# VH-VL binders against o27280: the designs that were tried, part 250

Target 1, 266 residues: o27280
Amino acid sequence: MDSMNVPEVLEIKRIVEESESVKTFIFSWDFRREVRPGQFVMVWDFRDEKPMSVSLIDPVRSEIGISIRRVGEFTDRVHGLSEGDLLGIRGPYGRGFELMGRDILLVGGGIGMAPLAALADEATARGMRVDALVAARTADELLFLDRLEAAGVNISTCTDDGSCGFKGFAHERLLTLEENHDMAAVCGPEPMMFQVMRILDERDVPAQLSLERYMKCAVGICGQCCLDDTGFRVCAEGPVFWSQELSRVREFGRYRRDPAGRRVPW
Below, E stands for the ipSAE of ESMFold2; O stands for the ipSAE of OpenDDE; V2 stands for 0.75 times the mean of E and O plus 0.25 times the DockQ between their complexes.

## First folded at step 10 (VH-VL)

Design J41 (framework fv_marstacimab; at its last look DockQ between E and O 0.70; V2 from the best seeds 0.00; counts 0 for: pae E 2.8 > 2)
Fold by ESMFold2, look of step 10:
Structure J41 (fold): chain C 266 residues (1-266), chain A 119 residues (1-119), chain B 112 residues (1-112)
Amino acid sequence: as target 1 above (266 residues)
Amino acid sequence: EVQLLESGGGLVQPGGSLRLSCAASGFTFSSYYMSWVRQAPGKGLEWVSAISKSGGYTYYADSVKGRFTISRDNSKNTLYLQMNSLRAEDTAVYYCARLEDYYYGMDVWGQGTMVTVSS
Amino acid sequence: QSVLTQPPSVSGAPGQRVTISCTGSSSNIGADYDVHWYQQLPGTAPKLLIYGNSNRPSGVPDRFSGSKSGTSASLAITGLQAEDEADYYCQSWDKSLRGSWVFGGGTKLTVL
């Protein structure tokens, strides 16, 4: 595990343009280092290092994919790279999603669909029925629809502006879906996840939610990824948490923290 | 090689409490859902409770909900069942079982520990 | 009242074939949830006998077989032997109980 804590420099094998703002970077991967959907890696561009969720886990081709949305200086630099260029990768880290039962619901907002696309592949390979609610602000930002359809996933879409599928928020669309799932997995903007979690809790559907918090060390040593009420470290006890764990966390859905650790409203 | 060993059973009065333990060995405990199943004397098997790999989600049969609490300590490879407000109908052998991740069957069982609730 | 219904007993002579039924409903077996079977020899803990409807763990003889159809499942034992005398339980998942594991009432197999 010493090698997982030092970045391994890997060549970008392929780049898939998922949207105008999202690219998937594909690397060769030795699967003796197991990777589970919902785990993350630290991506190092030789200047900065940021956590990114794994979106593709393909043991047959010996590949992993990491989907990155352009949102700032680091991701701008990474989006400027080409096939053959190098990135450092540490990991994987964190708890991944668990699967049980036969009927699973995925609820993803924006880039939050990345780890859920990996989970969908595993769930369909197990013979589970998979329903996915894919949410975005606009139709152009809906991710992985063709991949999910090819895997046999039953897709529902919603967009804030109504340009594709249901017009409105993910939790509003969820109210119109059947309530018969054995479990759910949720990833996206924290306000969306909070609203979705409340509905799933009322339905007694076990839900796993993947949280994004500011983090630095990836192994839980530094404490910068802690949740207020529990001291949970997103990088060590998460990023995937069960709904029962999150129901007693006052911070979840109510505020976030800036890099200095200050409370900031959503 | 894979082994589950229950302990903590005994005689208890109605309304009392008891905590069962299940020590796991020979496998990666944190990789599996775990369950408690009970069997009253001369009766069949009754599922009691189950817990996710991390301990973050718990399931209960209606007959024990609100009275029993399942938990696990993955650092000690131990599963627990805290039983409160015990009733005569809780008298049973309590088995610890491992749920296999792919097919969800109970592929490893302990020997059981007897709980008797009587005055 | 078990959610899954099994006959209380069945019997057969050595070498014969017996079957044990497990009848559920549309909220469990009929919703295509898997059925598992367990054998419990007298004075011992249950052991997994059949999983995922029809698969045998290593060490279970191929004279044991399982099947599922509609709302019911069946365990068949061919070439019946004296050591097969035991209690047999089916088990599945029931959605109407807010998602819970359920066992059949058990069947005592007697070898004549």
Scores: ipSAE 0.489, ipTM 0.791, lowest interface PAE 2.8, mean pLDDT 88
Fold by OpenDDE, look of step 10:
Structure J41 (fold): chain C 266 residues (1-266), chain A 119 residues (1-119), chain B 112 residues (1-112)
Amino acid sequence: as target 1 above (266 residues)
Amino acid sequence: EVQLLESGGGLVQPGGSLRLSCAASGFTFSSYYMSWVRQAPGKGLEWVSAISKSGGYTYYADSVKGRFTISRDNSKNTLYLQMNSLRAEDTAVYYCARLEDYYYGMDVWGQGTMVTVSS
Amino acid sequence: QSVLTQPPSVSGAPGQRVTISCTGSSSNIGADYDVHWYQQLPGTAPKLLIYGNSNRPSGVPDRFSGSKSGTSASLAITGLQAEDEADYYCQSWDKSLRGSWVFGGGTKLTVL
């Protein structure tokens, strides 16, 4: 077995509270093991294991960050941890984002901003112009605004309740923007991503989208994260997909499979 | 040594098909966009197609759209161009070229492979 | 016919300075996309000569220089040498063509 598939027990170096429901856990990282924005790791709390996107990649401090939203039993336990506590981390896995061009548009919803924040750092470091549509239900759920601003990202906010920025959904805000970018990266609720992709496709803007599916093995063996019709495995061929790839995926934006393999609508 | 080597060119009748290959060596193939550029005899350079690093996104010139298919196998360090419904105007030397970014130019070229479409 | 316009030919004597123009539009060079230049010697594959408007790859002499302004770009060759006789192509990106790499028509440089 590849060493990459064995969880490494790491100490939580520090915890950043991003919002009421989101925390970023910082770990020391050996960058001899390359990690790219858009890739994920399997987080093991010695009871259960869940895939989580990498939200911070800091080669200077030799650190990575994993942002986790509190949504269930596993994340409840993790959110109860303190600095100095231990977690198992294995990976990174999956296909990350590709960067190309002069400018890029980031469209993120909720915790979907996690991998995009890491991408923003890389893009700005490369000298790219980065515009970001940051969407959330309410103002207090908007993530990484200060971080993005500090990186030189041009931010446009969108909230369902209008408490900050544009009142409405991300795709609605996108419709009001006239400028086309060289490419776009999208991550958030799948219905949001579906609508955003449609708009970008109509505008002939190349887009990459990060999908979320139930994962078990993370190494493309178990098939639990397999997408219908194409046979794409989110953990192996994804989680980042190009819009042209997703155009062949019937279930995208429509349904997903639960841990039992049953179709469940979004 | 960074190198691209095209193969698969030849003589084909109009309406026929041909598959070109480009073998890459000396660099991390999966880290680059790849493209095909062709040059008709005595004519200028014409971009034909390009493909993203992972192969998940493809670009085509209008002149070949619907007839040509670009693909890549990163495990084999090979770029492909499937050409269907070939026409006389497709006659050209076909070059494989490496693109890090379309803002950075095509910094590595193969020597090309000749495709002749004639009855 | 080509998206980018170049003069069909230019000529110069050894030691002279020659300039090759590349004229685009608001959808390519004018949209602030970079211009690259290629040299193609007779019977050979193109070679990247200038990238990013004015940068020289390793091995390219400093007598080759590139510039861009507005919707146009220019390649300048100083101290012209016999070995510079070749075809030269400018290239950029055009956003109006559903995103396409575009070349100029090429310029044949003759050294007298």
Scores: ipSAE 0.852, ipTM 0.934, lowest interface PAE 0.6, mean pLDDT 95
ESMFold2 (binder alone), look of step 10: mean pLDDT 92; pTM 0.948

Design J42 (framework fv_marstacimab; at its last look DockQ between E and O 0.84; V2 from the best seeds 0.00; counts 0 for: pae E 3.3 > 2)
Fold by ESMFold2, look of step 10:
Formats: sequence, C-alpha cells, structure tokens
Structure J42 (fold): chain C 266 residues (1-266), chain A 119 residues (1-119), chain B 112 residues (1-112)
Amino acid sequence: as target 1 above (266 residues)
Amino acid sequence: EVQLLESGGGLVQPGGSLRLSCAASGFTFSDYYMSWVRQAPGKGLEWVSAISKSGGYTYYADSVKGRFTISRDNSKNTLYLQMNSLRAEDTAVYYCARLEDYYYGMDVWGQGTMVTVSS
Amino acid sequence: QSVLTQPPSVSGAPGQRVTISCTGSSSNIGDDYDVHWYQQLPGTAPKLLIYGNSNRPSGVPDRFSGSKSGTSASLAITGLQAEDEADYYCQSYDKSLRGSWVFGGGTKLTVL
C-alpha cells in the first residue's frame, strides 16, 4: 500500500479569506513529499473526499495552501471550519505544470487562478517574466491580485460586467494582448479553456491546461476520471495536459460527466 | 555517468519505416527535454525533432513533419523516433540529445546511429 | 538552407586568435534567443562548447569565448592549438518556424 493513499490528518494552521466565496486553508507540510504547481490533493472532511488544487507551496515555511470555492455541501462544511480544526489530506497526485522559456502567460478564470498562483511564485523565483490574465464575473471575485503583484507579475484583468479591467471574457481579452510568450498555463471553466486554447494554438504558443473531472481513487485504477477517445486519466496522466494532448480529446470543452457517467452540458 | 545510446539504425528502402531508440542513463530522464538531430554524410547538423519532459508537446522540422513521430517512455528512460515514408534525403547519422528547454544548449549527445535510405 | 549563416571555413596559425561568425535574423538571434556553440571533432558527436551566448560548460578552456550582438553572434578562440581543428556550429531557436531549433551551416577550422 502506497503511503500517499492514506489520508494524513492535518491541523488547519491559517485561513485566508480570498473573497466572499473562496478561502485558502494553510497546513504544515513535510516536503519530503514533493509538491509541484498543478498537482492536487484529496481533501477529506471525515465524511466526503474531494480533489483540490494546491495554491501555495512554501518549502521555506514548510507550508502548503489549498484554495476552496464554496459551491456545494462539502465545500460549505469545509468553509465552516476554523483554525485548529482537522482535515485529512492525501497526495499530492497528478502531473503538474512544467516551466519553459523566459516568458510565461497565465490565464485563470475564477478559482482556476489557484494553481496558477503557485506556478507564478515558482516562475518568478526562477527569474521568468510572468504575465497573468485574471478573469472573473465581477471585480470583487478577481483572485490573488495582491499576491501576484507582490511577486512581480504583470497583471491584466477582465470581468464579465466590466467592473474591473476589460469588459468581457478571458479569450476576448487574450485577443487584445500584444506580448510574445514562450508558453502559457491555463486553468478555469472548461469552456473558457477551450476558447483560450484555440487562440494559443493559432499563435503557436505551447499551452498547458488543467482539467477537472470526477475522481474517486485518485491513483488511476477506478476509471472515473477518464477522458473520451484517449483513455487519459485526469488523476494519473493529468490534471495538467499540454494543448497538443487535448487536441485529441473530443469531449474537451463540449460536455462533462456526472458521477454516474452521464454526459451533461457545461 | 550521464549517457545517451542510440540504436535501431540500418538500411531501408525508400518509402519504408524505421524506429530509432535512445537509452538514457545517469540522470533523471523525466527532468529534461529530448531532441533528435541528424547529420547527412559530409554535411552539417540538422535539427529533426524535440519533445517536452512529459512527452505531451512535440516539435518537428518542416522536412519531417507528418512522416516522423517523436515519443518517450519515462518509465523506461527511452526516447523514440518513428520514421515513416523514408526518402533518400533522410540518410544521416541520427543523434539523441538532452536539453532543459529551448533557451538552453544540447548538453549531452549520444554517439549516433546510421540510417541509410537507398534502393 | 541554414537559417543561421556561418563562414564555411576559417584558418589560423598556432597561438593566434580566430573568430567564427553566426548571422541570424530578427526571428531568432535578434529576438533575444540565446546562441549556443558546438565543437565536432572528426569522427565524433558534437559537444557543447558555449551556451547562453557566452557561458562555458565545466572543462571548456577560457580561451573559448562567445558573444552576441543584434542579429549576430561570434565565437572567439585565442591561443589557437592543433587540437582545436574541428567543425563548429552555432545554434539558436526560431519562433517564426513554429518553434524550431536551428543550426548554422558549420565552420571548418583549420590549424596551419
């Protein structure tokens, strides 16, 4: 039995309120278990277990942070916890982002900025130039702006309602960006990621995109996280995929599956 | 000791296929991009193909695009080049090379394997 | 043919200084992509000689040096020795070729 298949019960060290709907939960972490941006953990509240992306990786302080949007019964319960309360964590799992070149573009929608914030910290620490396009419905839902600015990231914003930055969708703002980039990293609503990927493909910019699917085992044996027509398992071969890999995936951006395996619209 | 060892070269007819392998040792294979570079007899170096650390992103020279496929198996520390629809102009020594990404040089090279395409 | 242009040959006497040019374009060297240099001794695989325009890997003598300016790069060899007789290639990245590693045509150095 692999040690990363057993949840470790950890104390919530700090809680950061990122917005009215998003909190970051910070834990002490032994970095003999390496964590890379784009990997995920399974968070167990002693009733249910859900995959969550790592948003903070701090080996100096021996801390990780996990950003969670309140969206349903599980996340409502977790948002009700306080510092000192316990959660089970197993992982990390999955393939993280890899950095290349000198200039990286991050495109994040909503909570999708969480794994990209961790990547931005790594990229700036390596001396890369980092541009981030941060998208949300409204200005008060734009995530991690202060953290990104403090790290030296060049931020562009867009909001659906125009309350901050460009009025419109992330892919529409992307069309107005004038900078050359060596690679891109994209995470957010899958329809947004599909449109962003199309633009980056036309520009010959290599892109890595982080997908989300229903997960049970997180180690690739149950098949619940598989993608149509490729057999890719999001928990094993992903969650981060290169744009070239996703070009072979028919379901990407078109539909999702519920826990029973039924196709449903995005 | 860091090493790359190519194999799979040989004589093949025009229109035929051949698969090259490159065995890596002495380093963490999955931490590096890998590349194929070829050199026709008496000629200079020509880049052929490159592949990202995970194998998820690939690059090809125009001269081989659509005919050659680069791949890797990180569990076996092996890089591959599947060459289809071979032409006389593909005759060359094929080198396997290691690099961190496209801003860095190719810091480790194999000895090469000879591919001859003739009727 | 070669995206990067090198002279086909260069010669010098022992102890002298020679330079080998590498001329690219705005889509490679001129777009801030680094230049790397390789030495290929007769009958052997290429070996990285200079990376990142001017850096020497461990074991490369300091009589080899590189520089980059505008759309061009240069390899300088001082204190020329008989064992320096080889082919030398520059290499860069070219974005306009949909992301390609590009080599110069090569320069044969003859030590007289």
Scores: ipSAE 0.458, ipTM 0.792, lowest interface PAE 3.3, mean pLDDT 89
Fold by OpenDDE, look of step 10:
Structure J42 (fold): chain C 266 residues (1-266), chain A 119 residues (1-119), chain B 112 residues (1-112)
Amino acid sequence: as target 1 above (266 residues)
Amino acid sequence: EVQLLESGGGLVQPGGSLRLSCAASGFTFSDYYMSWVRQAPGKGLEWVSAISKSGGYTYYADSVKGRFTISRDNSKNTLYLQMNSLRAEDTAVYYCARLEDYYYGMDVWGQGTMVTVSS
Amino acid sequence: QSVLTQPPSVSGAPGQRVTISCTGSSSNIGDDYDVHWYQQLPGTAPKLLIYGNSNRPSGVPDRFSGSKSGTSASLAITGLQAEDEADYYCQSYDKSLRGSWVFGGGTKLTVL
């Protein structure tokens, strides 16, 4: 069996408090195993396993970071851990973001900023101009602002309640921006991504979007993360998809499958 | 040695179809955008189509949009161009070219394959 | 007809300096997209000569140089040699054309 399919037990080196509900867990990483922004790992707490995006890739420190939002029993347990505690990590899996061009627009909502933060680091390191539209419900839920600023990213914020930046949703803020970028990367609530993609398509801006679906095996075998009509597996063909691919996916922005395989509306 | 090798060119009647292939070797194929560029006899270079690294995004010149389809199989290190509804003005040498970045140009070219559309 | 405009032909004697211009617009060269140059010898495929306005790939002599200003670019060849007789094409990107790679019309260089 490929070593990438076996969980490696890793020690939590550091924990960064990103917000009240989000923590970043830092691990030592052997970069002989390549990892790209947009890819995910399976996190195992020796009871359950969940897919999580990589939010930090640091070859200099030989570290990766995984940002986790506290949303349920599994994440509650993980959030209760301390530095020095152990987690099982297997991966990375999936298709990551592609970078090309002079400039890129990042549009992220909530925890969706996790993979985009990693992408921002790579893009800036390559000398690209990076603009980021960071969205959240409230100001205190905006993620990675200091990190992005330090990397030289031009940040625009929007919040549902207007507590920071533009008052409204990400797609509404996007409509106020006149500049088109060479490409865009999008991650966040699927309804947000759907609206953002429509705007970008109308503007003929190539866009990549990172999807979230119920995932079991992460290796394209079980089919639990299959998307209707196309047969795309989020864990294998994704989680990053081009807008042209998603245009063929009927369920995108409309519904998802629950663990029982039933349609659940967004 | 980095190399691109085109194949599939030939003579075809107007309205006909042809499928070009480009075999890549000497580099990690999936790390690069790829493109097709054509050159009519005695004329200049014209960009035809481009495709993203994963193949998930495609670009087309207006002159071929709706008629040509670019695709790739990264497991086979091969780029394809399906050409339908061919016209006389499509007659050209078709080059496969590697795009490291469209900002950085086309750094590797094949030797081209000739496509002739004639009745 | 081409998005980028080049002179159809230029000529020079061996040892001389020749310049080939490439004129674009605000939607391509003027939009801060890089200009690349290609050399095409008779009966051969194009070869990348200059990338990123002024960079030379390995194997390209330093007598070839590129520059960009405003909406225009220029290829300069010093110490002209007989082997330089070829067609030269500039290339850039135009976002206004739904993301298109655009070439100049080409310039035929004759060495007298």
Scores: ipSAE 0.895, ipTM 0.949, lowest interface PAE 0.5, mean pLDDT 95
ESMFold2 (binder alone), look of step 10: mean pLDDT 93; pTM 0.950

Design J43 (framework fv_marstacimab; at its last look DockQ between E and O 0.63; V2 from the best seeds 0.00; counts 0 for: pae E 2.2 > 2)
Fold by OpenDDE, look of step 10:
Structure J43 (fold): chain C 266 residues (1-266), chain A 119 residues (1-119), chain B 112 residues (1-112)
Amino acid sequence: as target 1 above (266 residues)
Amino acid sequence: EVQLLESGGGLVQPGGSLRLSCAASGFTFSSYYMSWVRQAPGKGLEWVSAISKSGGYTYYADSVKGRFTISRDNSKNTLYLQMNSLRAEDTAVYYCARVEDYYYGMDVWGQGTMVTVSS
Amino acid sequence: QSVLTQPPSVSGAPGQRVTISCTGSSSNIGDDYDVHWYQQLPGTAPKLLIYGNSNRPSGVPDRFSGSKSGTSASLAITGLQAEDEADYYCQSWDKSLRGSWVFGGGTKLTVL
């Protein structure tokens, strides 16, 4: 078995509270093992294992960050941990984002901003102009604003309740923007991503989207994360997909499969 | 040594099909966009098609859209161009080129393969 | 016909300075996209000569220089040598063409 498939027990170096429901866990990382924005790791709390996006890649400090939203039993346990506690980390896995061009648009919703924040860091480091549309239900749930601003990202906010920025959904805000970018990266609720992709396609803007599916093995063997019609495995061929690829995926924006393999609507 | 080597060119009748290949060596193939550029005899350079690093996104010039298909196999370090419904005006030397970024140009070129479409 | 316009030919004597212009529009060069230049010697494949408006790849002599202003770019060759006789192409990106790589029509440089 490849060494990358064995969980490495790592100490939580720091914990950053991003919001009421989101924490970023920082780990020391050996960058001989390359990690790219958009890739994920499997986080093991010695009871259960869940895929999580990498939200911070810091070669200078030799650190990575994993942002986790509190949504269930597993994440409840993880959120109860303290600095110095241990977690199992294996990976990274999956296909990350590609960068090319002069300028890029990031569209993120909620915890979907996690991989995009890492991408923003890389893009700005490359000298790209980065615009970010950050969406959330409320102002308090907007993530990484200070971090993005510090990186030189031009931020536009969108909230469902209008408590910050544009009142409405991300795709609605996008419709008000006239400028087209060389490419876009999108991550968030799948219904949001679906609408955003449609708009970008109409504008002929190349887009990459990060999908979330039930994932078990993370190494393309079990097939639990397979997408209908294409056979794409989110863990192997994804989680980042191009819009042209997703155009062939029937279930995108419509339904997902649960752990039992049943279709579950969004 | 960084190298691109085209193959698959030849003589084909109008309406026919041809598949070009480009073998890459000396660099991490999957880290670059790839492109096809053609040059008709005695004419200038014309961009034909490009493909993203993963192969998940493709670009086409209007002159070949719907007829040509670009693809890549990163496990084999090979770029492909499937050309269907060929026309006389498709006659050209076809170059494979490495594209780091369209912002940075095409920094590696193959020697080209000749495609002749004639009855 | 080409999106980018170049003079069809230029000439110069050895040791002289010659310039090749590349004129675009607001949708490519004028939209602040970089211009690249390629040299194609007779019977050979193109070679990247200048990238990013003014940068030289390794092995390219410093007598080759590039510049960009407004909707136009220029390639300058100083100390012209016989070996510089070739076709030269400018290239950029055009967003209005659904995102396309675009080349100039090419310029044939003759060394007298």
Scores: ipSAE 0.873, ipTM 0.941, lowest interface PAE 0.6, mean pLDDT 95
Fold by ESMFold2, look of step 10:
Structure J43 (fold): chain C 266 residues (1-266), chain A 119 residues (1-119), chain B 112 residues (1-112)
Amino acid sequence: as target 1 above (266 residues)
Amino acid sequence: EVQLLESGGGLVQPGGSLRLSCAASGFTFSSYYMSWVRQAPGKGLEWVSAISKSGGYTYYADSVKGRFTISRDNSKNTLYLQMNSLRAEDTAVYYCARVEDYYYGMDVWGQGTMVTVSS
Amino acid sequence: QSVLTQPPSVSGAPGQRVTISCTGSSSNIGDDYDVHWYQQLPGTAPKLLIYGNSNRPSGVPDRFSGSKSGTSASLAITGLQAEDEADYYCQSWDKSLRGSWVFGGGTKLTVL
């Protein structure tokens, strides 16, 4: 039995408060189980289990960090935990981001910056030039800015309310940025990712986008994470997809599915 | 041993088609970008095409866009090049190459397969 | 015409030092993209000789070295030997070609 499919109970080593609503939980990790930026883990609080992005991958310190936004009952309970408390973790799962070239653009909305922060660390360690467009509703929700700056990332910000950086949406800010990136990685609300993908496609910039879909089993058995035009399972064949793959998917950016599989508008 | 082995070359008339294959062994195929590079008789190396690790993104030289299609089957450790609307200028030895994951140099090459396009 | 320019030929006597230049532009070598070098012996496939501007793969003799400055790169071969007679290609990434691999035109090295 592969330990990837059975939660391992781990002690919370450190908690970093990234914002009022986002905490990063850091665990010791045995990197014989490889973890790539863009892969996810299932976090079990002994009552419920949810997919969460890995935001820190540090083989030197033997640590991973998992960033969790407080949005409901499960995440409220997890945010109430302290250092020394236990969580179950299974994974990693899914396809991570690939790197290519010298110039990479990261576009992250809200908690979507979590997997992109892990990717930024790898890209800068390889000597890539990294531009990051970090988006949020308000300045206090912009994530990982100090960490990205310390890594040498060139940061552009946008906020819906204009409290930091450009006032407006990520795709509007993107129109004013340089067009000469070798690739891009995008993660955030699906409507944002759709608009960003359209701009990057017009610029002929290869883009990888990380999709969030409702997941139950994390290994592709239950079918709840399927994209309706391709049969791609977000947990097995994604969550990271290339823009060329997503161009064949009718539902991307247009509607989502509830836990019962019904189509609902964005 | 890390190896790449091309096949599928041969003689074809202008306007014809060929499909090249490259069998990979001795490494985790799905962990690498792969590329096709060609060399016309007596000439230098010319990059033709490349494909991402998953196969989800493809790159083409301008000289082959719309005529050639790169693909891969990671379950069979095989890289492909579908060549359509062939021209005399496509006559070359075609090499498959592995793109090294850190510096993006081509660190493993096959022996090549010869494609001849003539009437 | 190659995006990266190399001399068509270079020659030297055994024991000499020779250099092979590779001249690019601001959209490739000049934009700090790495340069790789390949050796192609007669009748064989190319092999990686130098990667990441100056790094030598295992099994490549230390008499081969690479360097990069500005928009140009150079391959140096010291202690020239008869077995070094081959074609040599530089290779980089060019952003103006929509982010693609590019090779130099190649240099025939003749050992006299």
Scores: ipSAE 0.583, ipTM 0.821, lowest interface PAE 2.2, mean pLDDT 89
ESMFold2 (binder alone), look of step 10: mean pLDDT 92; pTM 0.945

